# VHH binders against C-glycoside deglycosidase alpha subunit (carB): the designs that were tried, part 7

Target 1, 368 residues: C-glycoside deglycosidase alpha subunit (carB), of Microbacterium trichothecenolyticum (Aureobacterium trichothecenolyticum) (a0a0m2h8p8)
Amino acid sequence: MTALGTPIQGVTLYSFTRAFHGREYDLEGLIRKTAADGFGPGLEIIGFSSFRGFPAIDDAYAGWFRDLIDEVGLVTTSLAVNADIGIHRDRLLNQDELIEYMTLQIKAAAKLGFPIARVQISIEPDSMEALAPIAEAHGVTLALEVHADQYASHPRILALRDRYEKVGSPFLGFTMDWGATVSGFAPSLIEAYRRRGASEELLGQVVDLWNTYYEQGPPADQADHGQRFGSFIGLAARHGRPDLGIDFGINGTGLFGPARVDDWRTIAPWIKHVHGKFFGIDENGEEPSVPVRDLVKLLVENGYNGAISSEYEGWHWNYWQSPFDIISDEQAVQRSAAEAAGSRMITDLAEARTQLGAWLPNTEGAHA

## First folded at step 1 (VHH)

Design d1 (framework vhh_7ocj_1)
Fold by ESMFold2-Fast, scan of step 1:
Structure d1 (fold): chain B 368 residues (1-368), chain A 119 residues (1-119)
Amino acid sequence: as target 1 above (368 residues)
Amino acid sequence: QVQLVESGGGLVQAGGSLRLSCAASGSIFSINAMGWYRQAPGKQRELVAAITSGGSTRYGDFVKGRFTISRGNAKNTVYLQMNSLSVEDTAVYYCAAEYYFDSGYEDYWGQGTQVTVSS
């Protein structure tokens, strides 16, 4: 039977994309700021956007990085890796070359001290199976990200789950992205549209249309998905704002997933890492569009002892709320929810390191 | 904000044609490659066609001579011209774009568009 989980508090540096690419912080500065602001102890980093020359990491740099993490009092959780086939300008990678490319990234994760690699949703079951012995050899768990427009019970995700069951490797699993199971169209994005001159009538109808789809559940197939996307375009056009239609469609069908929280139970045993995605915090300190409390409760009830990496994705439009100001609010909701479920979030570094090491497999294979 | 917008899918009779389009956005990013993948019921996802920023193209063996990938203005839009369609081309078609961020790469995927070819 499963005891209650005690998830580890953490953050992904993806939350700070604007500050990092705007040169407000370099990597070292951003890591130090993250630790100082109390967003740890867990830390996820995006490989290609953060490490120059990735996946080629020299020994001196890897040593410097591990020493920095130890100095600031964080524990590395997940390294986001790419499944890009366009790495050469003159050709695309075939499947064997993709496996070789993924192998280089797995080695980089191990060298930098990351026990998990977040794998992009585009990788096929055969490739995940082929990578399992490589993952085990390097002590890196592969966690394929489930995000909108996909969801836990999506046929592609269930096919991956079934392959994981057949392979039986503890080094294969999923990164749970909360954006797949939101409870509303993000109010911060509605505010962004308002700032772009959208009428209150149009904004209300965008929210109502998304709520209609939420009640219907995820699209039955891609034709249904396309019809939903087109309905957002049509709504904008009817209000004389065809310039907003594509934006409504992309966000309404591809970013704010209408699947229900309980849908995650279909893959809960394979969840190795969590993206605590959110888009804004309201005046009550709550996330009005992501059911954080129910999602944390589900993780606790399913014995989840891994990290939740808070992922502020509102940086695409919500430039009036800095991630440095609001991640603590989202993390407070997570802690409150875990306590309400009869458990707690781990925020102590030593306890986080001990639990993560016991929760994830080492190079010797499965844990009891 | 990085987003991919797909259009042009639908129902067509065997021997007919469809044109898919994909527009990619970006404010601080550069696009290195764009392309189309498809997944038919019960089959693995497979590359249909792709074009790099250098102009190189690649096609799946099953579509060579029938499909053509091309870029639009400013190279942020790609088109897939699909001719002589057969029932075997029925699938969900996904646009993909690779972006360069501060010495790194990240792939972005479209939502998928259904293409159904009736006999």
Scores: ipSAE 0.000, ipTM 0.208, lowest interface PAE 15.2, mean pLDDT 84

Design d10 (framework vhh_7ocj_1)
Fold by ESMFold2-Fast, scan of step 1:
Structure d10 (fold): chain B 368 residues (1-368), chain A 120 residues (1-120)
Amino acid sequence: as target 1 above (368 residues)
Amino acid sequence: QVQLVESGGGLVQAGGSLRLSCAASGSIFSINAMGWYRQAPGKQRELVAAITSGGSTRYGDFVKGRFTISRGNAKNTVYLQMNSLSVEDTAVYYCAAQLYDRYFGTSDYWGQGTQVTVSS
């Protein structure tokens, strides 16, 4: 007998990148809109795109930000940080400089009140090990994102898991990105290609090709993945649409990961945060390309008590629908799935705060 | 702002070798894929080699078995090892990167090009 998880409902502001980039909303406006629309209580923010001067955060600004979050009734979950080694004009960061840069971002997360920092896949096991005591000192859990073209049982991810087990730090783990375990080519992207003049024959063959690879599972090796990438490019060229080739290849092999839901069991104990990646909701109120119900069931069965940050990424190609109109539909699927699994999603702020504080490592001294 | 910095081009005798390097620098980003394209005078730009963030590779038919693409430890650097060069390999070689930025999504970036000239 194991206790079922009660994941916390949330959203990442990455869902609204077009509105933010287009100056429709500033950061305060997006935070207020997110709270008003009921997408919380959990809130993930992308650090480098949202905070002026990031990772340098002054004390007055941090205080203003924390006061705003309290005012609107949200709880900060994850701050998305980056392992960008190209931050200097004329040189790349070495490993020691990367650790220094990551340390500044961890400090920024702590100052802004985020208990988790989402780290991008480019960090090596040695660097994650070196960052563990820094993460603990600042009370910030480091959650490395498992994103396509990688997946839970990928050799790189398993190497990280094995290092986490060896280090034994509760401040190291993963952000689960549902894009690694997609069950269909996103219909919203097929519609975008249709709007760009692609023939129905070509569109059907793109879907068929991706389905063939889904049946085969993740690529056996580097050569197999390269062949798959090239096959999408070749398909576009054969239909007189070489302008679509690289887009088919990158999305088909790099965005829509063909790994199975059950693959997440290999790292389930180390999942600290979840990107509820999705690309559209159909007329039946379901996500036709992401197996949301099975993913939520797996999290519930594995005792996951962290947040799921709904991440609408269909905005990259879907210009005809507002991202603010689609998040609630996807979150309804998550709530339904949790209930079907014998549990529930937490949507109450006080309950979310209490559970997040109990589930993450003891950080009392670091948050003082 | 993202910049691709290319190096390693030049003049080489047929049968020789060259190693091209390309480093991505600038704005906060992660790399989905990096690669090399080439364009000879009067020809269309064509794929030489590409490598994804997961390490998967794709090669143009004319270079398979002779050229190898790899990533540096930093992962924002890509190398093209060119062996058994022939006069037909003479072209301007362009580094390309598809970058994933949480602000911009996926975006394609191109280097300025580096000349490779193979003499008979």
Scores: ipSAE 0.006, ipTM 0.272, lowest interface PAE 11.3, mean pLDDT 85

Design d2 (framework vhh_7ocj_1)
Fold by ESMFold2-Fast, scan of step 1:
Formats: structure tokens, C-alpha cells, sequence
Structure d2 (fold): chain B 368 residues (1-368), chain A 118 residues (1-118)
């Protein structure tokens, strides 16, 4: 009964963190390159790492930024905002401080022209409820990220969903991160470990261990998660490679989430934005570890008309390939998958702007 | 297997000092960042101090100038020197490993109790 969705093609600048940290591009240069390379029309930016003085944004800078976006033919989708840790030199904010800080970031998102703020997973249901009227006043949808070691049916995520249902605000929802539903250990990371001298026997056992956890599904609790993490470390140590142990644990339990694609159905109606996370494209033009085709099909079948921000995260270990050379290959898989599902990806700027404005709540009189 | 074993906690008078130690095993200690967290009853766990593999340090504002984090790579140990202790420093102190992205490992020590009397 749900009409098929037509998701908007986009990218997050997080894909290019290596280039940005290495000062190969400043923000303007990276935006211009992203547009020129055809990764748009949707654009996600990380607020605190991209905008100097964030969340304090002056009017002249905001005007310059909006003019730049218009000039290059992109549409701003999501601003990744910060929550609690790191603001006061590694202390947690109390509830009132968190609401104040989030309010400043919501205002910054509105001022810069972002209709969505990606909220970090640490924010509690009470805080999201308190922020709903502020989000509405500024016309900014709050999309709490469902990140890799959590998943759609996680008790915490379901508690947030239930609060969203009770509050009834169209300005509350989730950012779907595909890293929560990985179907294989990333071959590009196995190759990175091979380049670091790991034996083929060790590499095969890392893959086998992750596959065992995939069959079991997500960890039952924090103790189970800790045991899984420790098992990757123990595997590395048994092969005389304790230097790889924590890396195996972090990636195996924190980056490659073993939840199934269909798990996203538990929160599909509340998905406001998507991180199209991926780790590599193989010789056949497919993503061998992220089920991109099944994920796009699920979004299309659930009427998703928001943006998918392609997020190449293989840059953490793949130093032999430019991230600028791989985004278009992954986006081609997304377009193909949408077509196979009886729909399409939106790649036209005018169509993207029109659909995003109709998909996300728009409040007349919102402060920008 | 990664093991983190904290020691050095105890009862101390306000204005006094304690030195916490965390003995690490099961990984290449010198290559990783290490940190100390604390949790008081009814409070959230908060970062006290971190030390990166390169020797750079980070502190919570509430302990800056009073606490010093250090590491002994030859001994696979991270330390927290706590000076000018106040009753507000009363908590269970936990040792943790950090990854290269600054993410906090879910692997924690069992904790060591610090109680500061007035």
C-alpha cells in the first residue's frame, strides 16, 4: 500500500576525511570537487570538524556558504552535530547544558540551510522529546544515528522509537547507518591486514570468526559484546600478531554490525536520512560486504524519499585507492538497485530540492 | 586476551593524594591510547584523563591542574596521579583502551574505588 520511494543521491564529506585531515582540500575546495565529480546533488557535512567556531556561525559566513552551495548545484541534506563528550574537555554535559548546546547546533543547521541534524546515539529519549519543539521552531529534523554496534531492534533504539511515536513530532527520527547491517567482513580491510603482514591463515580465521557472529546475530548484551571483542584480540595473539588484536576487535564488533537487513523494518517509518556506508567496490562493481542492493530495495519498498549520503569509510585502511575514485561506483549500485526495485534514484538538483522539501517537515515561520 | 587491572584506590582525606595504576596485557600497549574514567553512584561515567601513544594528554576540566596521567611502556602500565583530592572525586575509577579513531573500547578494567573523606 505504500508508494515506492525515490531516494535522493548524495554523499557525506566524511568520505574524504583523509584528504581533509591531510589539508589536500579546504572546505570550499572539497565542496567544489564533490559537485564536479557528480556525487550530488545531496550533501552532508560534519559541523564541528568543517565549520570554524561551530556552532557559532556568523551571518556573512552563512550567506557565503549558501551561495557556494547554490553556485555548485548541490542541496544540503544533513549536518552532523556533536553531543555531550568533548565540549568541556572530556566531561559529559548535564541535561540543561546538553539542551542548550543542541539548540545552538540546531540554529546553526537552520542558518546554514541544512534541513536535518544528524544527532549522535548517546542522546536519551527525554532529551529528544525536549528538543522536538526547538527542532520544529527552526525547521530542522533531528535524525539520531543508528550506528554500527547498535541496530534498529536494539532495546535503546526501540525505546527512542516508542518515545517518537508518543511525542508525535515529524521532526524526530533516525539516520540509518548501513554499517549496522553488514553481510561480510570487508575484503578491503582483509587486504589492508595482508599488506601489514598478516598470514593467510590468520586472515581466513578472522573472516570465519566474524561469519560465526553473523550467524548468531547481534550480541545479547554488553558482556556478550565484550567476549566477542576479546575473541578477536585472542585470535590475533594466538597467531603472534597482538599488534592487530584491538583493530580486529573494533572493526569486527564496532564497524561491521551483524544485524540483518530486515531489522531496519522496525524503524523504517522514522528514517529521515541514510548514511550509505561502504568499505570497497570489487572487480565486478559490487560492494562485497555491505548488502547495498537489499538495503536500497528496503528503502524503496518503504517509501523512502529522503537522501542517501554515500559514506566511504574504507579510507581508514585503504591507502592505495583514492576515495574520489570509488564513490561513483557505489552510487551506480544504488541506482541499479532502485531500478531493479521498480523505482529510481533522484540525481537531478531541481527534483531533489522539491522532493526533500515535500519529504521533510517544513514549518512556515521557522527561524533561519 | 586483553586484560586491564587497576590498583591504588582507597580512602584518603580531602587535600590528600593517591596514585592509580593500570597493568595492561594482551596487546601492543605502546601503540594504543589509554584512559581513565570514573563513575560516582547515581552519576554517568565520565572521562578523567587520556594519554595517546605519542605522549599527548587530555583532561576533564574538573581535574585539570590536579591530576596527571602518565604511561610506562616498558611496564605496560598507565598511571593517574591524583593531587588535591576533594569529596567530589569520590568514585570508582576505570582503566580503558582507546582505538586510533578516538573511540572508546568496550573493554574496561573492573574498577578501583576512591573515597575522599571531608
Amino acid sequence: as target 1 above (368 residues)
Amino acid sequence: QVQLVESGGGLVQAGGSLRLSCAASGFTFSSYAMGWYRQAPGKQRELVAAIYSGGSTRYGDFVKGRFTISRGNAKNTVYLQMNSLSVEDTAVYYCAVYDRWGLYSDYWGQGTQVTVSS
Scores: ipSAE 0.000, ipTM 0.211, lowest interface PAE 17.0, mean pLDDT 87

Design d3 (framework vhh_7ocj_1)
Fold by ESMFold2-Fast, scan of step 1:
Formats: sequence, structure tokens, C-alpha cells
Structure d3 (fold): chain B 368 residues (1-368), chain A 119 residues (1-119)
Amino acid sequence: as target 1 above (368 residues)
Amino acid sequence: QVQLVESGGGLVQAGGSLRLSCAASGFIFSDYEMGWYRQAPGKQRELVAAITSGGDTRYGDFVKGRFTISRGNAKNTVYLQMNSLSVEDTAVYYCAAFKYESGWYPDYWGQGTQVTVSS
């Protein structure tokens, strides 16, 4: 029997990409805004897009950053890092070079106060194994992201899970992205297509096509994925709307993953962080396309004590609503779901800090 | 977060042509540099081509003069036009996105699309 988990409420700044890139807010401004709006206590930041000169972080800047986080009453959860072997212009990193590059990023995460580094899915099992002792030495857990069009039972993910089992390190695991287990085409995106002049017949058929793939389950391989992508393009063309084809394909296959919630059970013990991906909140205060309640219930029942970083991605098409106005509604669904499962979300800063520290045996000194 | 979806791969005869497309979501496309990498069975990934946000291009020596990279910011898509294909071009082709214009360092990878060139 596993004790019920108490996940930590949080947000990723990725939700505010338009505001950040549009210079409506700088990094400090976004951090202050997220704290003021009550989206914390957990905070995830994308390192390579948010910190100038990453992974080179000097001591003065790191001190300033930690002081800011403490001042506003947040706790750092996950830092998104770059695992790309192609960092040289026309050659690939060998294993030693990749380990060195990842080591610099792990040190940056530790220096900035992040207990977790989100790693891109491109990294190989052998590299994750080699990085385990380095992660442990610096007190940073490596959490490889599982997102659409991948899913928990994907062959690559299972190969990584099997390697994690063999290695036995508590510093290796996964970042769960809820976009892999979507239960419906996002209504806010259907509305965006309606605003672009798509007919109700076409919109109904887009939803029907996605539902057909949901019933079939995830694509068998990359060729099947490509055929599904092409089927959305073909649908748009048959309705005289080839201008919508790529959008249908991108969102229908790459953003709305058709795997089932229970698929996460294959890797649940290795989940170290969660991207609470979502696309809208309806008039009933529910997310109509992401099964938030079932996902939170699964995490609670599997003893998950990490953070859920709410990640609003409806900003790609929803220009009529501020991302700052919707995250609190989604977080309310998460709190309600945890309570319905016999637990709760942690929203208290001191409790969140204590629980995050518990993930890293003998590493609290490197963490603090 | 970022989704890069490759399409256009398939089976083609030596000497033929193929056009790959990479449809991007999850970031402001015009703010990122884009590239294509490839990985043959049992080999490491290698840079095929890259294009900056401003349109400047770079190619691997093995494809220079045969392949052309281009981008359509209005469609959030990057393309790779592959001409005079040889069996040595057989590989999984990966789309990549990167933030640093001068660095050619991918921040994000696509899932890949298979290209098989028959003799």
C-alpha cells in the first residue's frame, strides 16, 4: 500500500511566453506577477531561454535570483535544461562532451536553487546512467520529459524506465506532461478555427477524426504518426480549406496526445515533476479536453509528493484571453481533485520547501 | 511544451528528390533558428542544414549543393528540399529549433521522419 501523495501547487513561466517575448514582462516581473497572483508556491523556469548566458551563471546573479525567490515567497521546482548533442554547428557531442555540457547545466540548476532539471527526450539511456552520479553529487534530480506524441508506454520511455530500474538512482526519473493523455480536442481551438471561417461540418469532422485516433490509441510508430498528421491535412483540403491543414495536423497529432490516463501507471514510481498542461477552462470551471481530475487522482493514489507546474498552452490560439486569468481556475480543479481523492494540494511555502527537500537524501546542503 | 512535427519522409529511388516539412508549435517561430539533423542506423546524429531567423543558411559538406533549407514564418514551417538523393542519405531526419542565432545549438528536437533511398 502506498500512502496518498500531497502534490505541490506550482506554475511554469512557459505559460506566459507571449508576455515575456513581447516584452510585457521581464523575468523579474513575471516572477513577481506569478507570486502576487497566487500561482505558487512552486516555480518552474526554462533555463536556456530565461537566463542570459546559460549555463554560465555567476555567483552574484545566482544570489540575486535566490534572494528574489525568497522575497516573493516562491520555491524553485524544475529548471528546463538542454540535452542536445548537436550544440556544435556541424558535429555531434560525444558522450564525454555531453556529460561535461550536462554537468555545467546541473551545476547551474544547483547554483540557482532548483532541485530538478527537466531533460529533453532526445537523451539516450546510457547518458542518463552516466549522469546519475553527477546528479547525485550536485543534489539535482534529472527528470526526462514525456510529452505528446510520446507517452508513458512508448518503447523509448519504457527503455529509459528499465534502465532507471537497473541503475537504482533516486536522481533519475521523468517529467510527466499531461498533453500526452488528452481526452478531447480543445474546444478553445475549435472556437479559434470557427473565428477563422471554418464551417461547422469541417469542425465536427476534425473532432470526429481526433476521436477516432483516441479510440485507436497512440500511433504504432513514426510512420503511423505521419499518416495521422497527413489525414488532418487531407480533411482540411477536402473542405476547401488547405490553409488550415498544417494547424489541424500540428495540434491534432503533436499537441493532443490520445494515450489514456492509466498509461501513466507504467512509469508512476519514477515521476519527479509534472507539467500540468491545459488549454482552457469552461463555464463549469472544468478543463474540457484534459482529464485533470483523473490525472491528479492517479498522482495522489501513487504517492506523488512533487510539484505540478500548471502549463497553459491555449495562448497559441487564444488571443482574446489573458493567460494570467485562467491558471487559478485550473489550479482550483487540481485542488478539488486532490481533495476528492482523500488528499490535498500543498499551497503553503514552508510545507512545499520541506517536502521538496525530502526527495534528495543527503543533499539538503547543496539544495539550500 | 515545444512540438516539432516532421513530415514528407518515405521511400525514394536514388537520384530522386524529396521535400521534408517541419511544422512547429509551442513557441514564437520567428524568434527561433531552425535546422535539420539526420541519424543513420547505428550512427550518431549529424547536422544537415540550418537557417537563422534572418534567413542565413548553413549546410553540412556532404549535402552542400544538393539540399536547400527554407522557412515559412507565416505557416510556422521549415522545409528541407533534398535533390540527387543517394543510398547514403538513408536516415531518420530530425527537425530542431534553437534560440541562439550564432550558436546552431538545438534547444528542441522533433521525433524524426524516415527517409529510405533505394538503389
Scores: ipSAE 0.006, ipTM 0.261, lowest interface PAE 12.8, mean pLDDT 84

Design d4 (framework vhh_7ocj_1)
Fold by ESMFold2-Fast, scan of step 1:
Structure d4 (fold): chain B 368 residues (1-368), chain A 120 residues (1-120)
Amino acid sequence: as target 1 above (368 residues)
Amino acid sequence: QVQLVESGGGLVQAGGSLRLSCAASGSIFSINAMGWYRQAPGKQRELVAAITSGGSTRYGDFVKGRFTISRGNAKNTVYLQMNSLSVEDTAVYYCATDLFYGEYSPYDYWGQGTQVTVSS
């Protein structure tokens, strides 16, 4: 295709998890602050952590929520839903039980005004196929999140793509998570380790080890992944810092995915939503570990007209950085990258609403 | 919220060994116990091993003497050393927190699971 995409600027409230759970903001306060700070117009919310009693949503509460969104000038994009088959401690949900649980969450998304449900990576192709007619009936697109340690060309993701192609439903797709395509170990995390007393030699070797795996590409299988994880633990132990080993392994293999940007081309036509994951902004106003510019260019060149929900995830370790001070810097990189690709990011509410209405199969026509 | 990350699963020959790791992030200070359950096709989840914050351990009947659970220095990590593996150990292994082994905790979380396959 020759038509360039015009992605919609947005944010996910997951960026503000520390502030929300620390009671700096309740849900209403957080929504009002994100609108006031200009992070919209697109808004993603995490269902299970944000709405008490989820997925049971009272009609009056849903009305209040939709009115609040309209008042502050945002548009709801994606509701993050739970597909955890382990919600019972003594057993796993079977497929019928999972379909029933997912159906309740799809209904909640529709009631709250979300056109997309972000589905967790653990769901199987058979379940996505079974959910397609339910998604269509409720006007909610299901977008399974592709994040590290998986990636677009992972065998499991390709199996999902092939099932989507066979089913032919426009209500099935993916949420692209940029954490799957990281190009460097996050400097903000290196600084966090430095603050925990790690030596410069150890820090340099952590970066070097991750770069070695980046050059090799994603793990070949689960045994390779386990070996990589263990190598980070061994590195920490050899430097007399076994207390850091698990953290090196978690972040180096589970958070910083070493797949290449072009890997996303395999599933680009199926991308319904984007988590614009990032871990810091440097002194030059760039993201030093996530190739934001190349990722936005790929989306624009593939005609992507959905939302990019900026997702600051440096909050796990960067206690000295307010997420409210860094989102706008990353969004500026996105806007600049879209313009460099011959397009633009949509930041106007009315235009965003019109484009979502035309782009997603669950909406019919534009509304302001 | 607690995030659990499992690693170390894979394919191994009977008689071999694997080491599973599970690390918790987020609200880790509220975790009393961490451990491993497993589930084979057509079976319910069964306890493999658990360790409390105080270091007390419990093992499932079929893994005693072969598997060892241990805790990392930060109290937010557990390891499962699996020795003398048999075909019957083939299952998805799940990390879990708050396994009914201590005082009140507001958190009870499961990991996504990691596949262990023992051949022959």
Scores: ipSAE 0.006, ipTM 0.245, lowest interface PAE 13.3, mean pLDDT 84

Design d5 (framework vhh_7ocj_1)
Fold by ESMFold2-Fast, scan of step 1:
Structure d5 (fold): chain B 368 residues (1-368), chain A 120 residues (1-120)
Amino acid sequence: as target 1 above (368 residues)
Amino acid sequence: QVQLVESGGGLVQAGGSLRLSCAASGFTFSSYAMGWYRQAPGKQRELVAAIYSGGSTRYGDFVKGRFTISRGNAKNTVYLQMNSLSVEDTAVYYCAADYWSKYGLGEDYWGQGTQVTVSS
């Protein structure tokens, strides 16, 4: 058992994708809004959707951005970067080209003041090993995202963990995405389907089917995953609603991961950042589909001192509700859960900066 | 190669109509929710209308009853029929394709935008 963690409160701008676009002038408005609404002090931004010309960032622009972050009282946590091996439309990048492409994004993260780059799950262990000295040279921790349909004990994730242990670099780790460990089909999405004319019988059977898979745990292999996906499509078709089939399949198998909270213990020491994924808050102020309280308890008990970036993803189906009205409710659940575990969430800027600097190697910006 | 190409924008008198089109290529169109967003001078981008892969629709409060979104999966095209236009509808209109990807934060694609100007 380690000392209890004190995670840092934060948000990812991905939560506001439908409300706002991540272009330069829209970016300032989102940053000011998130600071004013108290969602900080931690801030995660998506590189390709937010910064024009990414990963090429002008010195003057980077200076302006860092000044803006300081002005509004936030601290940058994670920059979401891409491992787009298909960047050339006619071929895939080889390993050397991928390393060069990732190096440009790591440099952009350092230049903008982000201590972490969230890496997409498609990167192989050999590439992460090759990137470790580059990450260290630029003071940027690489945190590969673990989300549904992957999970902490997935063979690919364990292979990455084993390589991280062998390499021994503090600049390699994971971004924990809570969508991998969902405990129920999101009621807000069931309501969206109801608004699309789905019968109560069909809605009950969608919930029942997902609960059956939750009891079975994650799919054994890609064939099992495909069968589960097809079963959601078949369910919709049997009720005369083939128009809902693909949506049921995508959300039921790819968005709502059925792994259990304790599964995260397999990689807990390598967690560098957290996506606090959630899909709705009920009338009691609780998240009915994501076990936020248990997830925060696990992080606290494992000494997690990094940031939790609240990520509202219910905006994909809730076009009427403002994501700005719901983030604070989920963050209140996180604070309550940390307190119940004998700790607390850090919400003070100065304390967050101090702890992030102690938790992650070299968080002082563009260090030489 | 993913591409979204908007067309149909232009200058129109108040009370008039325009039909925007967005031709999509490079992805499985029928699996994506498609949307129209707009950005007026000095304002953030806002949702105008969305159509889910299954064909259901959602609208922003200020355009409900005046605008209609539709899709033609055979032509990989999404449409926005804009009726009873007012000067407040003046904005750059953007087409978007929205899909959750298991290998990332989502595969959102955006068009370059088309200008709509409503004169009094």
Scores: ipSAE 0.000, ipTM 0.156, lowest interface PAE 17.6, mean pLDDT 85

Design d6 (framework vhh_7ocj_1)
Fold by ESMFold2-Fast, scan of step 1:
Structure d6 (fold): chain B 368 residues (1-368), chain A 120 residues (1-120)
Amino acid sequence: as target 1 above (368 residues)
Amino acid sequence: QVQLVESGGGLVQAGGSLRLSCAASGFIFSDYEMGWYRQAPGKQRELVAAITSGGDTRYGDFVKGRFTISRGNAKNTVYLQMNSLSVEDTAVYYCAKYPRFYDSGYLDYWGQGTQVTVSS
């Protein structure tokens, strides 16, 4: 009998991308607001969008940042880092260049006090293996994000898992992104399409098409994925709305992953961090497209003691609601689900700090 | 890498018109949604208009019918045509590049802003 997990409540500032880039808040102001609104104690920040000159971080700035986090009563969890080998339009990074770039970001995470670096899905097993001793040297766990159109049992993800098992490093693992296991087309996006003039007939058929793919499960291969993508484009074109076709295809195949909740069991022992991805809260206080309750239950039953960073991504299309008004509602669903599973979410700062330090290996240097 | 440079702002009398331009570089312009936001002193930044890669547009409630967003993909430029200007339109106008949600390697980027002042 595995002891039930007690996940740590948290948020990623990615939820507030429009407010931050719109300069409604600078970084300090956004951190203070998220603390005041009770979204902590866990805090995830996107390195490459939040810190000027990233990954170069001054000692004085790092000290100021850690002092601010302590002052507002938060604990840093994950720093989102860039691993895209296509960052240059005219060439790809080779492995040595990628390792050098990742090393700078790992050092920045350690300096800022983040015990986890969320790594982008494009990184190869050989690169993760090469980074393991660097991650260990700096006390930073590398958690590769599993998101749609990939999923836990995807051949690429299983290849990474198998390499992690062979390497045996406690500094390698995954960030579980709930967008890989969506159970319905997001109603908030259907409303956004309605506001763009899409007919009710077209909207119903978009939902029906996605539900058909959900029943079939993830695409068998890249050709099947391409066929599904094309079917959303064709649907839009048949209704005289070719302007919506690419958006339907991208969201229907790339954002709303049709894998089932239990698929996460294939990599559950390697989950180091969680993106609590969600797209809206309905009038009943529930997430109608993401099975939050089942996902939290799975984490609790698998002894997950890490952080869940609530990640509102409905901001990409929902311009009529503030992202600050929705995080607490989703976090209430998480707390309720953990309680229903016989456990609880950790919301106390001191308890969160103690548990995170015990959950992740050799994190004393990253938290100091 | 990414640069957005706004131009076309200035002083105009109420009832007049201005055309803002935003020249973009450092990314494949035709692939991205582009937008205009504005911020008056002491007020929150608000959406003015946005345009998808395919040319679909959306507008903030206070500018519908008066402002038009458009794009010239061949020139890597997004435009905001502002008609029937009022004193309440006085603000710094910012060009924005939206992320593609599946492109975690691409950041939201804001231009430096261009001042629009409407006199009575």
Scores: ipSAE 0.000, ipTM 0.232, lowest interface PAE 13.8, mean pLDDT 87

Design d7 (framework vhh_7ocj_1)
Fold by ESMFold2-Fast, scan of step 1:
Structure d7 (fold): chain B 368 residues (1-368), chain A 121 residues (1-121)
Amino acid sequence: as target 1 above (368 residues)
Amino acid sequence: QVQLVESGGGLVQAGGSLRLSCAASGSIFSINAMGWYRQAPGKQRELVAAITSGGSTRYGDFVKGRFTISRGNAKNTVYLQMNSLSVEDTAVYYCAAGLYEYDFSTPYDYWGQGTQVTVSS
C-alpha cells in the first residue's frame, strides 16, 4: 500500500543571497526575518558562506545557534556543504583526503542540528560509499544534489543510485533540484532581456529555440550540450546582439534543465531533501517555467515526508521584485498542489519536528 | 547554484595556440574566483590558472609566460589563452568557480565536466 507523502514546508537562505551579500541582513537577522515572514518551519543554510570559520564550529556558537532556531520557531533541515576536491591550491584531493574534509563538515552539521548535508554534484560513487559509515556514526544523511545540466536519469546519477542500492545505507541519497525539470524559459528573464533592449522577434526566437531543446530532452553528451550552447550565441549574433549570446547560452543550457517531471521516478526512493527552485510567479499565481504542481504531486505520490526548501533564484536578473515578496506565493502553489493530490504540506512546527525526526535515520523519533 | 560550461577544446599542432572559454550560470553574483585545472593521462590534476573578481591572477609554474587567464566582457566568463603549446600540455582541462567569501587561495565550490586538449607533434 502506497501512503501519500506530507512534505514539510521550508526555505533555503540561498534565496536571499543578494540581501546577505549586500549586508542588508546578517545571519541572525535573516533567520528572524524568515521566521517572521512565515517561510518555515523548515530552514536550510549554506554552511561555507554563512558560518564564520566553517567547518570549525565551537560549542558556544552551536548552542547559541540552536537556541536561536528554537526561539524563532524553525527546524533545521539541510546544511549545504562542499565536496570540493580542489581544496589544495595545486591539485585535486584523493579519496582519503576528501573523506577527511567531508567528515569535518558532517561533524559541523551534527553540531549545528542539521539532519541532512547537501553534497555537491561532482562527488563519485566510491566516495559516497566510503562516507556512509561516517554519516551513520554522526546521524547525518548525505543527499547529493541533482541539478541542471544533470538530471535523475543522467548516467552519473544512475551510477550513484546503483551504488546506493548496493551499499544499502539509509544515510545516502539525493537532494532533488527542480531546476533540472524546467518546462519553459523563465518569463521574468525574458522581461529582463526586454529591459536590456532585446527585440520581441529575438525574444520569441530564444523561447522557440529552448522549446525545441525541451522537446528533444536533455543533451546526449557534452558535445551536444556545447552545440546547444553555441546555437544560442549564434541566434543572438544573427539579430545584431552578440552582447546577449553568452547569457542566452548559459541560461538556456545550464540553468533551465529540459528533463521531464517523470524522470525523477528513477531515483524517487532515494530523495532525502528537495530544493524547490523557482524563477517567478505570474499574474495567475503560478510558476510559469517550473512545473511546481506536477513536481509536488510526484513527491506526494511517492510518499515523500521530507522538507521542500523553496529556492528563489530569479534574484539574479529580477531587480524589480524582492525575494521576500515572492516566496510565500510559490509556497501557496506547493500547498495547493499537495491538497489537489489528496494530501497536504506540513506547516506546523511541532508536526514538522516529529515527522522530520521519524523520516530521517538516527534522528529524534527515528530508528534507534 | 552554479553551472560551468567549457568550450574551445580540440586538436592543435605543437607551437600553436588555443583559447578555452568557461561560462558560469546560476548564482554568478556571488562568484569570487574562477580558474582552470588540467589532468593528463596517468598524472595528478594541477592548477593551470585562476583569476579573482578583483583581477588578481595565479599561474602554475609550467605555464607562466605561455598561458594567460582573463575575464570576458561578461564578468561570469573566463578565458584561457594558450600559446606555444607542447605535447606535454595534452590533458583534460577543467573549469572551476569559487563562491562568496572564496578566492584563489581557498577551495573551489563548482567544477565543469572538462574539455579535451590534444597537442600533436
Scores: ipSAE 0.006, ipTM 0.339, lowest interface PAE 11.2, mean pLDDT 85

